# VHH binders against EKC/KEOPS complex subunit cgi121 (cgi121), part 14

Target 1, 174 residues: EKC/KEOPS complex subunit cgi121 (cgi121), of Schizosaccharomyces pombe (q9p7j3)
Amino acid sequence: MILPLFPETQVHVFVYENVSNCAAIHEQLISQNPIYDYAFLDAATILYKKQVYSAIIRALEDRRDEQMKTKTIHSEVILSLSPKTEISSAFRQFSMTKKSKNIVVVKIDSKLTEEEEFERLDKLVEGNRVEFSDEELQKLIDFKVLKKNYKLDPSTLENPLASILSSIALRGYS
Short names: E, the ipSAE of ESMFold2; O, the ipSAE of OpenDDE; V2, 0.75 times the mean of E and O plus 0.25 times the DockQ between their complexes.

## First folded at step 2 (VHH)

Design qc5 (from q2 with S31M; framework vhh_6qgx_2)
Fold by ESMFold2-Fast, scan of step 2:
Structure qc5 (fold): chain B 174 residues (1-174), chain A 123 residues (1-123)
Amino acid sequence: as target 1 above (174 residues)
Amino acid sequence: QVQLVESGGGLVQAGGSLRLSCAASGRTFSMYAMAWFRRAPGKEREFVAAISWSGGSTFYTDSVKGRFTISRDHAKNTVSLQMNSLRPEDTAVYYCAAGLFPYSTDEADYDYWGQGTRVTVSA
């Protein structure tokens, strides 16, 4: 996908269900293996496509303005999902863990086509690919996790899109 | 929620300038991306310009790039469209729009709309 605000930036987002090797992937991320240069998110934390794209836009704006708080654009995406500018907290809230079962994977600035990234990721991730759609994400979300991460009350939890997007947009202004 | 009110439209001669303003009510303004759309007589509504929630990113349709400038003032809760080097083909009703998604040229992605302000550019 090409974003109108960043037309030179290629963005790919992948969703995997029933991943059996999250512990192995986590080890590679800790060791900073460059093959794993992606944002690996726990799907339990992602409800909408717009949630992911809003975090991507925020990260790209911070990179353009030389205001990134993390080492890579992919870690900046993870930070940007959080209502707070606290790196460790954001990673605990949104990153995949050894116990994750479903994941969302973001790649920015790929030199590969979407098909080539699929081929590459299928070798790294032992799970089933599903469509990046609100419909598929809603099957994988954990509403208790979502509520905690965005501080949602029971009434806003019925239709949390506005609260989620405003939390991402207002980070740093409040 | 957001309520939007446009102002600044009018009659201007080709080559002239106009500044459109959009005033947003409510304290949630800063969470929205803002855009200007226009509809010329007998035509469909088309995208003109957008500005991200932070004001840090802007996007323009090709026909206005370099002539129009979109900006926002968070303290005043306003979005402005500075229109320079106006052409007769810029004649349209201009609409201010707000949406939570930080980029889109599709009117369906904007949740709140102003009433519109008319701009007429004479040859």
Scores: ipSAE 0.012, ipTM 0.446, lowest interface PAE 8.2, mean pLDDT 85

Design qc7 (from q2 with S30N; framework vhh_6qgx_2)
Fold by ESMFold2-Fast, scan of step 2:
Formats: structure tokens, sequence, C-alpha cells
Structure qc7 (fold): chain B 174 residues (1-174), chain A 123 residues (1-123)
């Protein structure tokens, strides 16, 4: 995906289900292994493609404007999913954990084509790749987690898109 | 719910300028990305310009780059389109639109629309 305001920024989003090596991936992330320079999200927290894209756009705007609150663009994507600006809370809410089973992986500033990133990630992630689509994401979401992360009222769970996108837009906004 | 009301349209000669304004109601205005679309007689609506939630990012269609400037005022709940160096081909009804997904050129991504304001540019 190429964003109009960021035409030189390559964006790739991948979805994996039934991942068996999340604990191993998590150890690599703690070790700051540069091979794992991606945003690894728990799919239990992601309901819509627009949710991920909105967080990416917000993170890229913050980078352009020199207003990033984290050290990398990938960590800024994770922060941008949260309705708050508390970094530790955002990571606890949205990042992949050792216990995760399904993950969403975001790569920004890739030097590789989408096909080359697929080849690379398929070697790192022991799971089944599925399409990045609302249909596939809806199979992996945990509505209790989503409700808690975005403070959703039960009545909005039938169509939470507007509430989620509004929360991302209002992050740090008065 | 958001209501959008446009103003500033009219008749202007080629090379002239017009400033369109869009007033939004409601406290949720700051959570919306805003855009201007236009529809020329006998044609479909086309994207003109967009501005992000914060107002820090703007995107324009190629035909208006360098001539039009989109801006927003959070205190007044308004978005404006300053149109300079107007051309007869800019003649259209201009629509203000609000949506939660920034920079979209797709009408389907905008949830609220104004009624439109007519701009006529004479040769």
Amino acid sequence: as target 1 above (174 residues)
Amino acid sequence: QVQLVESGGGLVQAGGSLRLSCAASGRTFNSYAMAWFRRAPGKEREFVAAISWSGGSTFYTDSVKGRFTISRDHAKNTVSLQMNSLRPEDTAVYYCAAGLFPYSTDEADYDYWGQGTRVTVSA
C-alpha cells in the first residue's frame, strides 16, 4: 500500500492465524533483533482494516511532524492504536504476547517487495497466512478485549467502527 | 451527528479567487477528516482536497495543486477551501464532506455531506 502523502513509504500488512511460535518471536522482540523490525499485533485486538490503516497514518503524520513519542515507527503504530498516549499501556493492550495465537504484522519502510516480505515472514512465523480483510479479521477478534481497549458500550459492539476510528483520531487531542 | 453547511460560492472571472467555508456542528468535529469534492454539470463527483484530523496533513488532486489551499479552524469548527487562479474548468458545485478515515478520495469513506455551494468561473 502507498499512501498519497507518503508516496515513498512502502506499507505491508500481513495476518497469520494459528501461530505456534509466539513465545519465540516475543523473545526476539525483547532482544531487539533487527530481523524482527515489524509491528507485531495481537489479532484479538484488530477488527477492521481501517483500524490498522488509521493507526499507520497517525504514526506517519507524527513522524513527519517530528512528534513521535516512541523510538521507532513500528512502536509508534502500536501506540497509535491506543486511545491514550501511555506507551506501556498501549503495548500491553495491542502487542503480540507469548500467549497470542493470531497476529497482525505491519512493515513500514520496507526495502523489499510485498512478495519478498512474505518469503521472509513465512520463515519467522510458524502459522497460516490469511488475507488482510475485514472478513478474516472478524474471525480472529476477541470482542471482550476490543470493548475493554476502546471503552465501548455494549450497544456499539454491533457496529464499533466509528467509535474505534474516533478514539484513534482523538489520541492526545483536546 | 454532524451537520455541514457550506458558504462562499458565486460567480467569478477566470484568474480570480473565492474562499469556500464549511461550518460543522457538534463536539465531534475534531475527530473527523474533512474533504472537498466537486461535481461539474453532467459529470460525477470528483475529489478535490482533504485535510487530516489534526489539520497537519493535506492532500490535493493534481488539477488544483498550487492553486487551492484547504485549512481548518478547530476553535470555529470550520474547514475552508481557498481557491486561487480559478479556471473555467473549476466550474462545479462544491461539497464539504466529513469522515473518520483521512485522505480518502472515495466518497464511501465520508459519512456526512453538505448540500453543496455553486461556483461558476466565466471565461
Scores: ipSAE 0.045, ipTM 0.493, lowest interface PAE 6.9, mean pLDDT 84

Design qc8 (from q2 with A33V; framework vhh_6qgx_2)
Fold by OpenDDE, second read of step 3:
Structure qc8 (fold): chain B 174 residues (1-174), chain A 123 residues (1-123)
Amino acid sequence: as target 1 above (174 residues)
Amino acid sequence: QVQLVESGGGLVQAGGSLRLSCAASGRTFSSYVMAWFRRAPGKEREFVAAISWSGGSTFYTDSVKGRFTISRDHAKNTVSLQMNSLRPEDTAVYYCAAGLFPYSTDEADYDYWGQGTRVTVSA
């Protein structure tokens, strides 16, 4: 898809459930295998499509402004999900781990159609693709983790999206 | 809570220019994407332009591209819409809006709205 704010940048997002090879994928990421040039997110930490897109936009803006804190645009997406500036914390909070079962995969600067990208990615991920929708994400979320990551309290839990999007927007600002 | 107040509307001849301004209250201006919408007589409200948190990214409806420019001033908590080469079809009440989602053209994604300022472009 094309983002209105970045019309020259093609973005694809995929959701997988019951992934059996997260540990293997994680090892490839550690080894910086270029074939795995994606942002691999733990779906347990993602509640809304808008959350993911907001992080993508934030990362793209940081790149545009030459203000990225991480090495790659995909790692910057992971950082951008976090209300904190610490890279290690962001990765711990939002990145796919060896123990993950459900994941959200983001591709930025894709040269392929969504279907072509999916065919490529499907060779790397051993799981079931589901629709990238709030409905499907709600099935995969761990609310305890979500609350922790964004410091949600009873008042903000009434509208978690607002709190999440505000956190993403204001990261690094006090 | 955010209060938005538009200004700058008026009567202008085709080919003319206007600059709309929107003043936002509150302390969370930077967390919001700001946008302009408009409602022409007898029509539904439509998206015009939006600007990202930092002001570094903008997007527009096709009909105003190249003619309208949206900008924001964080120090003053304002968003502006410079409208050039105005056309009669630009006649509408223009609304300032604030939302948290960075690329929405859907009015449902904007939480706060101004009362609007009327722009009339004569032929």
Scores: ipSAE 0.783, ipTM 0.891, lowest interface PAE 0.7, mean pLDDT 94
Fold by ESMFold2-Fast, scan of step 2:
Structure qc8 (fold): chain B 174 residues (1-174), chain A 123 residues (1-123)
Amino acid sequence: as target 1 above (174 residues)
Amino acid sequence: QVQLVESGGGLVQAGGSLRLSCAASGRTFSSYVMAWFRRAPGKEREFVAAISWSGGSTFYTDSVKGRFTISRDHAKNTVSLQMNSLRPEDTAVYYCAAGLFPYSTDEADYDYWGQGTRVTVSA
């Protein structure tokens, strides 16, 4: 996907369900294996495509403005999903864990086509690819996790999109 | 009631300048992307420019890049469009819009719209 504000930046987003090797992937992320330079998110935390794109755009803005708080653009995407600026908290809230079953994977600045990234990721992830769509994401979300991460009350949980996007936009000011 | 009200439209000669303003009432739009769209006679509405919630990022359609400047004032709850080097092709009704998805050029991504202000550029 090409983002209007960052037409020079290649962005690919992949969704996998029923992933059986999350523990192995998590070990590679902890060891900082460069082959795994992606943002690996727990799909239980993602409800909308716009949620992911908003975090990507916020991370790219922070990189452009030399305001990144983490070491890589992919870790900055994870931080940008959080309504707070605490790095450790954001990673606990949104990153995949050894116990994750469904994941969302973001790649920024790929020099590969989307098809070539699919081929590479399919070798790393033992699961079923599904479409990056609101319909598919809504099958994988955990509303208890979403409510906790964005501090949603019953009134906002009925229509959470506005609250989620506002939280991402106002990160550090709310 | 939430309302976006545009002002500053009018008649101007080619090569001239106009400054459009959009005032928001009924709520603040601190977390919103603010945008300008326009609709020329007999045509569909098209994206012109957008500014981020912080004001730190702006995006323009290619035909106005370098000629138009979008800005916002959070304290006054306003967004402005400075239009320089105007061309007859810029003749349109200009609309202010607010949306939560950053930098979309799709009008479906904008939740709030003004009534529009007319800009006529004579040759």
Scores: ipSAE 0.260, ipTM 0.623, lowest interface PAE 4.5, mean pLDDT 86

Design qc9 (from q2 with A33T; framework vhh_6qgx_2)
Fold by OpenDDE, second read of step 3:
Structure qc9 (fold): chain B 174 residues (1-174), chain A 123 residues (1-123)
Amino acid sequence: as target 1 above (174 residues)
Amino acid sequence: QVQLVESGGGLVQAGGSLRLSCAASGRTFSSYTMAWFRRAPGKEREFVAAISWSGGSTFYTDSVKGRFTISRDHAKNTVSLQMNSLRPEDTAVYYCAAGLFPYSTDEADYDYWGQGTRVTVSA
């Protein structure tokens, strides 16, 4: 898809459930295999499509403004999900781990159609693709993790999206 | 809660210019995408322009591209709409809106609205 704010940047987002090879993918990421040039997120930490897109927009704006804190746009997306400025914390909170079972995969600056990108990615991920929707994400979320990551309390839990988006927007600002 | 108050509307001849301003209350201005919508007589409210939370990104409806410019001042908690080369079809009540989603053109994604300011462009 094309984002209105960044018409020259094509973005694709995919969701996989019951992924059996997260550990293998993780090893490839550690080794910086260019074939795995994606942002691999733990789906347990993602509740809304808008959460993911907000992080993408934040990362793209930071790149545009030459204010990225991480080395790659995909790592910046991971950082952008976090209300914290610490890269290590962001990765711990939102990045796919060896123990992950469900993942959200983000591709920025894609030169391929969504279908072509999916065919490429499907060779790397051993799992079942599901729709990128709030409905499907709600099935995969761990609310305990979500609450922890965004410090949600009973009052903010009434509208978690607002709290999440605010956190993403205000990261690094007090 | 955020309160929005528009100003700057009025009567102008075709080809003229107006600058609308919107003042936002509260301390969380920087977390919001700010937008302008408009409602022409007998028509539904439509998206006009929006500016990202940082102010670094803007997007417009096609009919106003090249003529309208949206900007924001974080220090003053204001958003402005510079309208040049106005046309009779730009006649509408213009509304300021605030939302948390960074690139929405859907009014449903904006949580706070001003009361509107009337812009009338005569032929």
Scores: ipSAE 0.762, ipTM 0.880, lowest interface PAE 0.7, mean pLDDT 94
Fold by ESMFold2-Fast, scan of step 2:
Formats: C-alpha cells, structure tokens, sequence
Structure qc9 (fold): chain B 174 residues (1-174), chain A 123 residues (1-123)
C-alpha cells in the first residue's frame, strides 16, 4: 500500500496463523535482537486492514513532527493502536505475547524488497502465512479482547470500524 | 439527520479567489478527516484536499498545491477551502466529505457527503 502522505515510505504487513514459536520470538524482542525489528502484534486485537494502516499513518505523522513517544517507529505503531497514550498499557493490549497463536507483523522502512522480507520472516516465524485481508483478520480476532481494548458497547460491536478508527485518531486527546 | 452543507461558490474571473465553507450539523466530526472533492463538467469526481481530525496535517492534489489552503474549526464544526489564483480548469462542483480513514483520496472511504457548491472560473 502507498500511503497518501508518505508515498516514499516502505510499508509491509504480514499475517501468520498457528504460530508455534511465539515464546522464542518474545525472548528475541526482549533481548533487542535487531533481526526482529518489526512490530509484532497479537492478531486477536486486529479486525481491519484500516485499523493497522491508521496506526501506521499516526506513527509516521508523529515521527515526521518529532513527537514520537517511543524509541522506534515499530513501537510507535503499537502505541498508536491504543486509545490511550500510556506505552506500557498499549504494549500489554496489542503486542504479541508468549501465549499468542496468530500474529500480525508490520515492517516500516525496509532495506529489503517485499519478497525478501517474506523470505526472512518465514524463517523467523513458525506458522502459516495468510493474506493480509479483512476476511482473514475476521477469522483471527477475539471480540472480547477487541471490546476491552477499545471500550466498545454492545451497539457498536456490530459495526466497530468507526469506533476503532475514532479511538486511534483521538488517542490521548479525550 | 446528519448534514454537510457547502457555501461560498460562485462566479469568479481567472486569477481571482473564493473561500468555500462546509458546515456540519446533526453530529460532530472531531475524529474525522475532512476533505474536498470536485467534479468538472463531463468528468468524474476527483480528490482536491484533506485535513486531519486535529487540523495538524493537510494533503493536496498536485494541481492545487500552493494555491488552495484547507482549514478547520472544531468549535464551529466547519471546514474551509481558501482558493487563490483560480484557473478555468478549477471550474467544478465542489463537495465536502467526512471520513474516518486518514487522508484517503478514494471516495469510498468517505461516509458523509454534502450536496455540492458550484464554482465557475471565467477566462
């Protein structure tokens, strides 16, 4: 996807289901291994492609404006998914955990082609790659998790896109 | 009832200026990207300009960069488009639109639309 405000920025998003090595990946993230410089999200928290792209756009705006609250663009994407500006809470809500089964992986400013990132990630992630599409994401979402993360009520849960995108836009403002 | 109502259109000579306004009623659009689209006679609707929910970011189509300025007033629930150095090719019906996906140039990403205001630029 080419982002209107950031047409020169390389953005790749990958989805993996039935991942068996989340604990090992988590340890690599804690050790700050540069090979794992991606945003690793729990797919239980992601319902729409637009949810991920809205968070990416927000993170890129914060970087452009020198207003990032985290150390890397990838951690800023994770923060930008949260309705609140608290870093620890955002990571707890959206990041992959040792117990995660399905993940969404975001790469920004890749030095590699999309095909080369596919090859690299397929070696790091022990799972099945699926298409980054609303249809595939709908199969992996946990609606209880989504409801808690975005404070959705029963009436908004039938069509949560508007509430999710509003929350990302207004995070830390209300 | 949710409405976006455009105003400020009219006839102006090439090189002139016009300011379009869009007033929203029936709800607030504080979390929405606001945009202007236009449709020239015999052509399809095209993106003109967008402004973020916060007003901190703007995006313009290449043909209007440096000539048009989009702005918004959250307290008044309004969006404006200041059009300077107008050219005959700017003749179109101008539409105000609101959408939650940031800065999209795709009509399908906008949930609310005004009826349009006509701008005619004479040679």
Amino acid sequence: as target 1 above (174 residues)
Amino acid sequence: QVQLVESGGGLVQAGGSLRLSCAASGRTFSSYTMAWFRRAPGKEREFVAAISWSGGSTFYTDSVKGRFTISRDHAKNTVSLQMNSLRPEDTAVYYCAAGLFPYSTDEADYDYWGQGTRVTVSA
Scores: ipSAE 0.282, ipTM 0.662, lowest interface PAE 3.9, mean pLDDT 87

Design ya1 (from y40 with T96A; framework vhh_7yz9_2)
Fold by ESMFold2-Fast, scan of step 2:
Structure ya1 (fold): chain B 174 residues (1-174), chain A 120 residues (1-120)
Amino acid sequence: as target 1 above (174 residues)
Amino acid sequence: QWQLVESGGGLVQAGGSLRLSCTASGSIFSRYAMGWYRQTAGNEREWVAFITKGGSTTYADSVKGRFTISRDNAKNTVYLQMNSLKPEDTAVYYCAARGYSKYYPTEDYWGQGTPVTVSS
């Protein structure tokens, strides 16, 4: 995908369900293996495509403005999903863990086409790829996790999109 | 002062071999995975080979079968054995130590770079 304000930036987002090798992927991530240079998110935390895009846009804005708080654009995407700027908390809240079952994978600044990235990821991830769509994401979300991460009350949980997007946009001011 | 010290670069004929070495301080070497990257003029630095703390290796497709990365824990050194060198392997080669805490990426350490020129 091409973003209008960042037309030179290639963005790919993939969704995998029933992933059996999250522990192995996590091992590679903590060893900083460059093959795994992606943002690996727990799908239990993602409800909308717009949620992911808002975090990507915020991370790209922070990179443009030389305001990144983390070492890579992919770790900045993970941080940008959080309503707070505390890095450890953001990763605990949103990143894939050894116990994750469904994941969302983001690639920014790819040197490969979407098809080539898919082929590479399909070899790394032992799961079923599904469409990156609101419909598929809504099957994978954990509303208890979402409520806790964004501090939603019962009234906002019925239609949380605006609250989530505001939390991402206002990170550092709340 | 460098936390990583590289050596072994130079000029070599196509089809030849070079071994690059990178010696790290003991505190970095024991905690970090190690990698080799290269950069040609006008291009971004690209990954070449990577070795985890446990010794698992991965290679870029362009060097797979020709280059071998290894580490010597007693010497706090990582090596890149480069065989069957081609003119397109000409670049400045960088050693990197890549850190990761339990939850997120930490400081990276880079060597100063060592030039490799492969003629015709």
Scores: ipSAE 0.081, ipTM 0.491, lowest interface PAE 5.2, mean pLDDT 85

Design ya10 (from y40 with Y104L; framework vhh_7yz9_2; at its last look DockQ between E and O 0.85; V2 from the best seeds 0.00; counts 0 for: pae E 5.6 > 2, unsure alone 64.9 < 65)
Fold by ESMFold2-Fast, scan of step 2:
Structure ya10 (fold): chain B 174 residues (1-174), chain A 120 residues (1-120)
Amino acid sequence: as target 1 above (174 residues)
Amino acid sequence: QWQLVESGGGLVQAGGSLRLSCTASGSIFSRYAMGWYRQTAGNEREWVAFITKGGSTTYADSVKGRFTISRDNAKNTVYLQMNSLKPEDTAVYYCTARGYSKYLPTEDYWGQGTPVTVSS
């Protein structure tokens, strides 16, 4: 994927359902194994492609402006999904856990093609790859989790996209 | 000053073997995963091998089948056994300790580096 504001940045996003080895993946992430240098998100928290893109753009803007609050661009993507600036809250809300079943995986600054990254990830993730599309994401979302993470009220739940994107873009200014 | 102390580097002929050692403070070793990186002049550090606290190992494709990483918890030491060495393995080798907190960025620890030269 090419981002208009960051045309030189390689970005790939992958979606896996029915993942059986989340506990093993989590152990590798806790250990900072270099093979697992991706943002591993719980798909229960992601409703739209634009939600992921907005977080990526915000993380890239913070890197450009030398304002990153976390150690890596991938952890900055996780932080950028949160409406708050608190790192612990963002990871608790959006990161994959040992109990996750469906995951969204983001890779930034890949020197590999999308197909090569898929081959690499298919060796790490024991699950079924599905298309990164709004249709597939909407099958995996947990609306109770989404509501809690973005503090959505009943009127906002009717069309949550604008509220979610605003929360991501305006993080730290409210 | 150094939390990680490396040893075992040197000069070896192609096809030979070397074992690198890295001794860490007990508090780092018990809580962190350990790894080896290498760097050649003019290039960025590249990952070589990694071992989790639980003992799970991973290797870069270039060394898979030739190198073995292991840890000795009683000695607070991680080892890199390098077999069937090639001139392309010539580099400065660095030991690292990597912690991860779900909620906080963690500091990486790095050793001073130990040179390995493989002659053909």
Scores: ipSAE 0.319, ipTM 0.674, lowest interface PAE 3.3, mean pLDDT 86
Fold by ESMFold2, look of step 4:
Structure ya10 (fold): chain B 174 residues (1-174), chain A 120 residues (1-120)
Amino acid sequence: as target 1 above (174 residues)
Amino acid sequence: QWQLVESGGGLVQAGGSLRLSCTASGSIFSRYAMGWYRQTAGNEREWVAFITKGGSTTYADSVKGRFTISRDNAKNTVYLQMNSLKPEDTAVYYCTARGYSKYLPTEDYWGQGTPVTVSS
């Protein structure tokens, strides 16, 4: 996938359900093993494709403007999902943990086709790939977690997209 | 102070072998993952091999089956055994240490590099 504002930046997003090896992946991530250079998100925190794309765009804008707060573009995506500026809170809320069951995986600056990137990722993740779609994401979300992460009240929780996207876009301005 | 010092580079004929060493002077070596990168003139550093603090190893496709990374935590040393060397392996080889501070990547530590030249 090519984003219009970033035409030379190839991005791929994958969704896995029923992942059995999140603890092993997590150990590799905290070691910064280069073959695990992806953003691994807990799918329980992601309801919309647009939520992920907005975080990717925000991270890429911050990189372009030399305003990144984290070491890598993938860690910046995790920060960019958060309504708060504090890095440790963003990772605690959105990053895959040892106990995660379903994940969303983002690769930015890929030199590979989607199929080629999938072949590499599939060797690392023991789970079932599903479509990156709002329909599949809705099956994996935990609405209690979503409400807490974005401070949604009952009226906004029923159609929360605008509130979530505002939180991503406005972080650091309010 | 936290310092990484590489050694063991040099000149070798194609098909030959070299063993690189990287010794850390810091007090927390066993808590870091270690890796080897290489760089040719005018290019970015390329990942070669990686070993976690627990000893799990991973290799770039270009070196699998020819290179072996290992670590000796008692000596604060990581090794790269390079066999069946090719002219394409010619580069400066850098040792690195990596980890997280709670939820955040730590600053990478790098050695000075050790040059390896493989003649045809």
Scores: ipSAE 0.105, ipTM 0.583, lowest interface PAE 5.6, mean pLDDT 86
Fold by OpenDDE, look of step 4:
Structure ya10 (fold): chain B 174 residues (1-174), chain A 120 residues (1-120)
Amino acid sequence: as target 1 above (174 residues)
Amino acid sequence: QWQLVESGGGLVQAGGSLRLSCTASGSIFSRYAMGWYRQTAGNEREWVAFITKGGSTTYADSVKGRFTISRDNAKNTVYLQMNSLKPEDTAVYYCTARGYSKYLPTEDYWGQGTPVTVSS
């Protein structure tokens, strides 16, 4: 996928459910294995496609403006999901853990087609690929976690998208 | 903070073998993942092999079945056994150490590189 604001940057997003090897993936990530150069998100924290895209865009903007707070574009995506400025908080809130079962995987600057990237990623993730859609994400979300991460209340819970996007966009500007 | 020193490079004929070593200074070797990269003039560094802190290994497709990466924590050393060498394997080989803080990757450490030349 090509984002209109970043036509030279190819982005792919994949969703996996019932992943059995998150612990193994996590070990590779903390070891900075170059094969695992993705943003691995806990699907329990993701409700909308636009949430992911918003974070990606913000990360790309930060890179463009040479204002990245983290070492890699993928870690910046994770940071960009958070309404908080603390990097540790963002990772704790949104990053895949050893105990995760469902994950969202983001690839920035891919040189492969979506299908080719999937084939590559499929060798790393032991789970079932599902469609990257609001419908599928809604099945995987933990609303308790979502409420906590974005401090949603009953007034915003009926339509949390606006609140989530606002939180992402306005992080550090409150 | 600490240094990596490669050794074992040199000239070898096609089909031959070399064993590269990388020794890290300090006492934190076991806390880092280790890897080998190679680079030719005018090109970016290419990933060759990687070994996690836990000992899990991965290899580039171009070297699978021919190269073996291993580590000895007691000696603070990572090895790259290179068998069935090809002229295409000619490059400067670099050792790298990668760590991870609680939530973020730390700075990478690199050796000075050791040259490997495979003649046809």
Scores: ipSAE 0.414, ipTM 0.769, lowest interface PAE 1.1, mean pLDDT 92
OpenDDE, second read of step 3: ipSAE 0.303; ipTM 0.704
ESMFold2 (binder alone), look of step 4: mean pLDDT 79; pTM 0.800

Design ya11 (from y40 with T106D; framework vhh_7yz9_2)
Fold by OpenDDE, second read of step 3:
Structure ya11 (fold): chain B 174 residues (1-174), chain A 120 residues (1-120)
Amino acid sequence: as target 1 above (174 residues)
Amino acid sequence: QWQLVESGGGLVQAGGSLRLSCTASGSIFSRYAMGWYRQTAGNEREWVAFITKGGSTTYADSVKGRFTISRDNAKNTVYLQMNSLKPEDTAVYYCTARGYSKYYPDEDYWGQGTPVTVSS
């Protein structure tokens, strides 16, 4: 996928359920294995496609403006998901953990087609690919975690998306 | 603040074997993932093998089944056993160490490189 404001950057997003090797993937990630150059998100924390896109866009904007707070564009995506400025908090909130079962995987700056990238990623992830859609994401979400991450309350539950996007956009602002 | 010292490179005939070693001068070897890259003149450096702190290994497709990466934390050394060598394996091989914290990678360290030449 090409983002209108970033036509030179190709982005792919994949969703996996029933992943059996998250612990192994996690070990590779913290070790900064270049083969695992993706943003691995816990699907339990993602409710909307636009949530992911919003984080991607913000990360790309940060990179464009030379204002990245993290070392890599993928880590910046993870940070961008969080309403908090602390990197460690963002990772705890949204990053895949050893105990994760369902994940969302984001690839920035891909030189491959979606199918080609999938084939590459499929070698790393032992799970079932599902469609990247709000419908599928809603099946995987943990609302308790979501509410905690974005401090959602009854007044914001009417439109969680708006609240989430606002939190992402206004990170660092009080 | 610490260095990587590579050894074991040289000339070998096709089908032969070599064992590369990389020793870190620091005492925090256990904190780092280790890897081997290789580079030929005019080309970009490509990864060959990687081993995590926990000992999990990954390999480039071109070397799978032939190369084995291992580490000895007690000796602060990472090894690359290269079997069934091919002329295409000819390159300068570089050792790398990637330190990491819980969510942050530390600085990457590189060795000076050791040349491997495989003759046909």
Scores: ipSAE 0.032, ipTM 0.374, lowest interface PAE 4.5, mean pLDDT 89
Fold by ESMFold2-Fast, scan of step 2:
Structure ya11 (fold): chain B 174 residues (1-174), chain A 120 residues (1-120)
Amino acid sequence: as target 1 above (174 residues)
Amino acid sequence: QWQLVESGGGLVQAGGSLRLSCTASGSIFSRYAMGWYRQTAGNEREWVAFITKGGSTTYADSVKGRFTISRDNAKNTVYLQMNSLKPEDTAVYYCTARGYSKYYPDEDYWGQGTPVTVSS
């Protein structure tokens, strides 16, 4: 996928359901194993493709402007999903855990082709790959988690997209 | 000041072997996963091998079957045994220690680098 504001940045997003080895993946992530250099998100927290793209765009803007708060572009994507500018809070809210069942995986600036990334991830993730689409994401979301992470009230539940995107865009400003 | 000290690099003929060593302070070694990266002139550092605190290992496809990473907890040392060396393995090799953190990525340490030259 090419982003209009960052046309030279290669972005790949993968979605896996029924992942049986999340505890093993999580252990590799906290040990900072370089083969796992991706943003591993809990699919329970992601409702729309635009939510993921907005976080990616914000992370790329922060990298362009030399204002990243984390060590890697992938950790910056995780931070950028959060309405707060706190790293620990963002990871608690959006990063996959050993108890996760469905995950969204983001790769930016890959040295591999999309096909090679698919082959690599399929060996790391023991689950079923599904299309990165709003339809598939809406089967995996946990609305209780979403409401908590973005502090959604009954008035925003009907149209949560605008509230979510606003939270990502206004992070740290208001 | 140096928390990781590398040794064992040098000149070797194609088909030969070298063993690289990286010694860390005791407190760093016991808490950290360890790895090896390499860098050729004009290119960014690329990952070679990785070993967790528990001893599970991962290798880059280019070295799988030829290189072995291991750790000796009594000596606070990680090793990279390099067999069947090829001219394309010529690089400066760097040892790294990666912290364990619930909120990754966290602390990492790097050695000074040790050069390896494989002649054809």
Scores: ipSAE 0.280, ipTM 0.649, lowest interface PAE 2.9, mean pLDDT 86

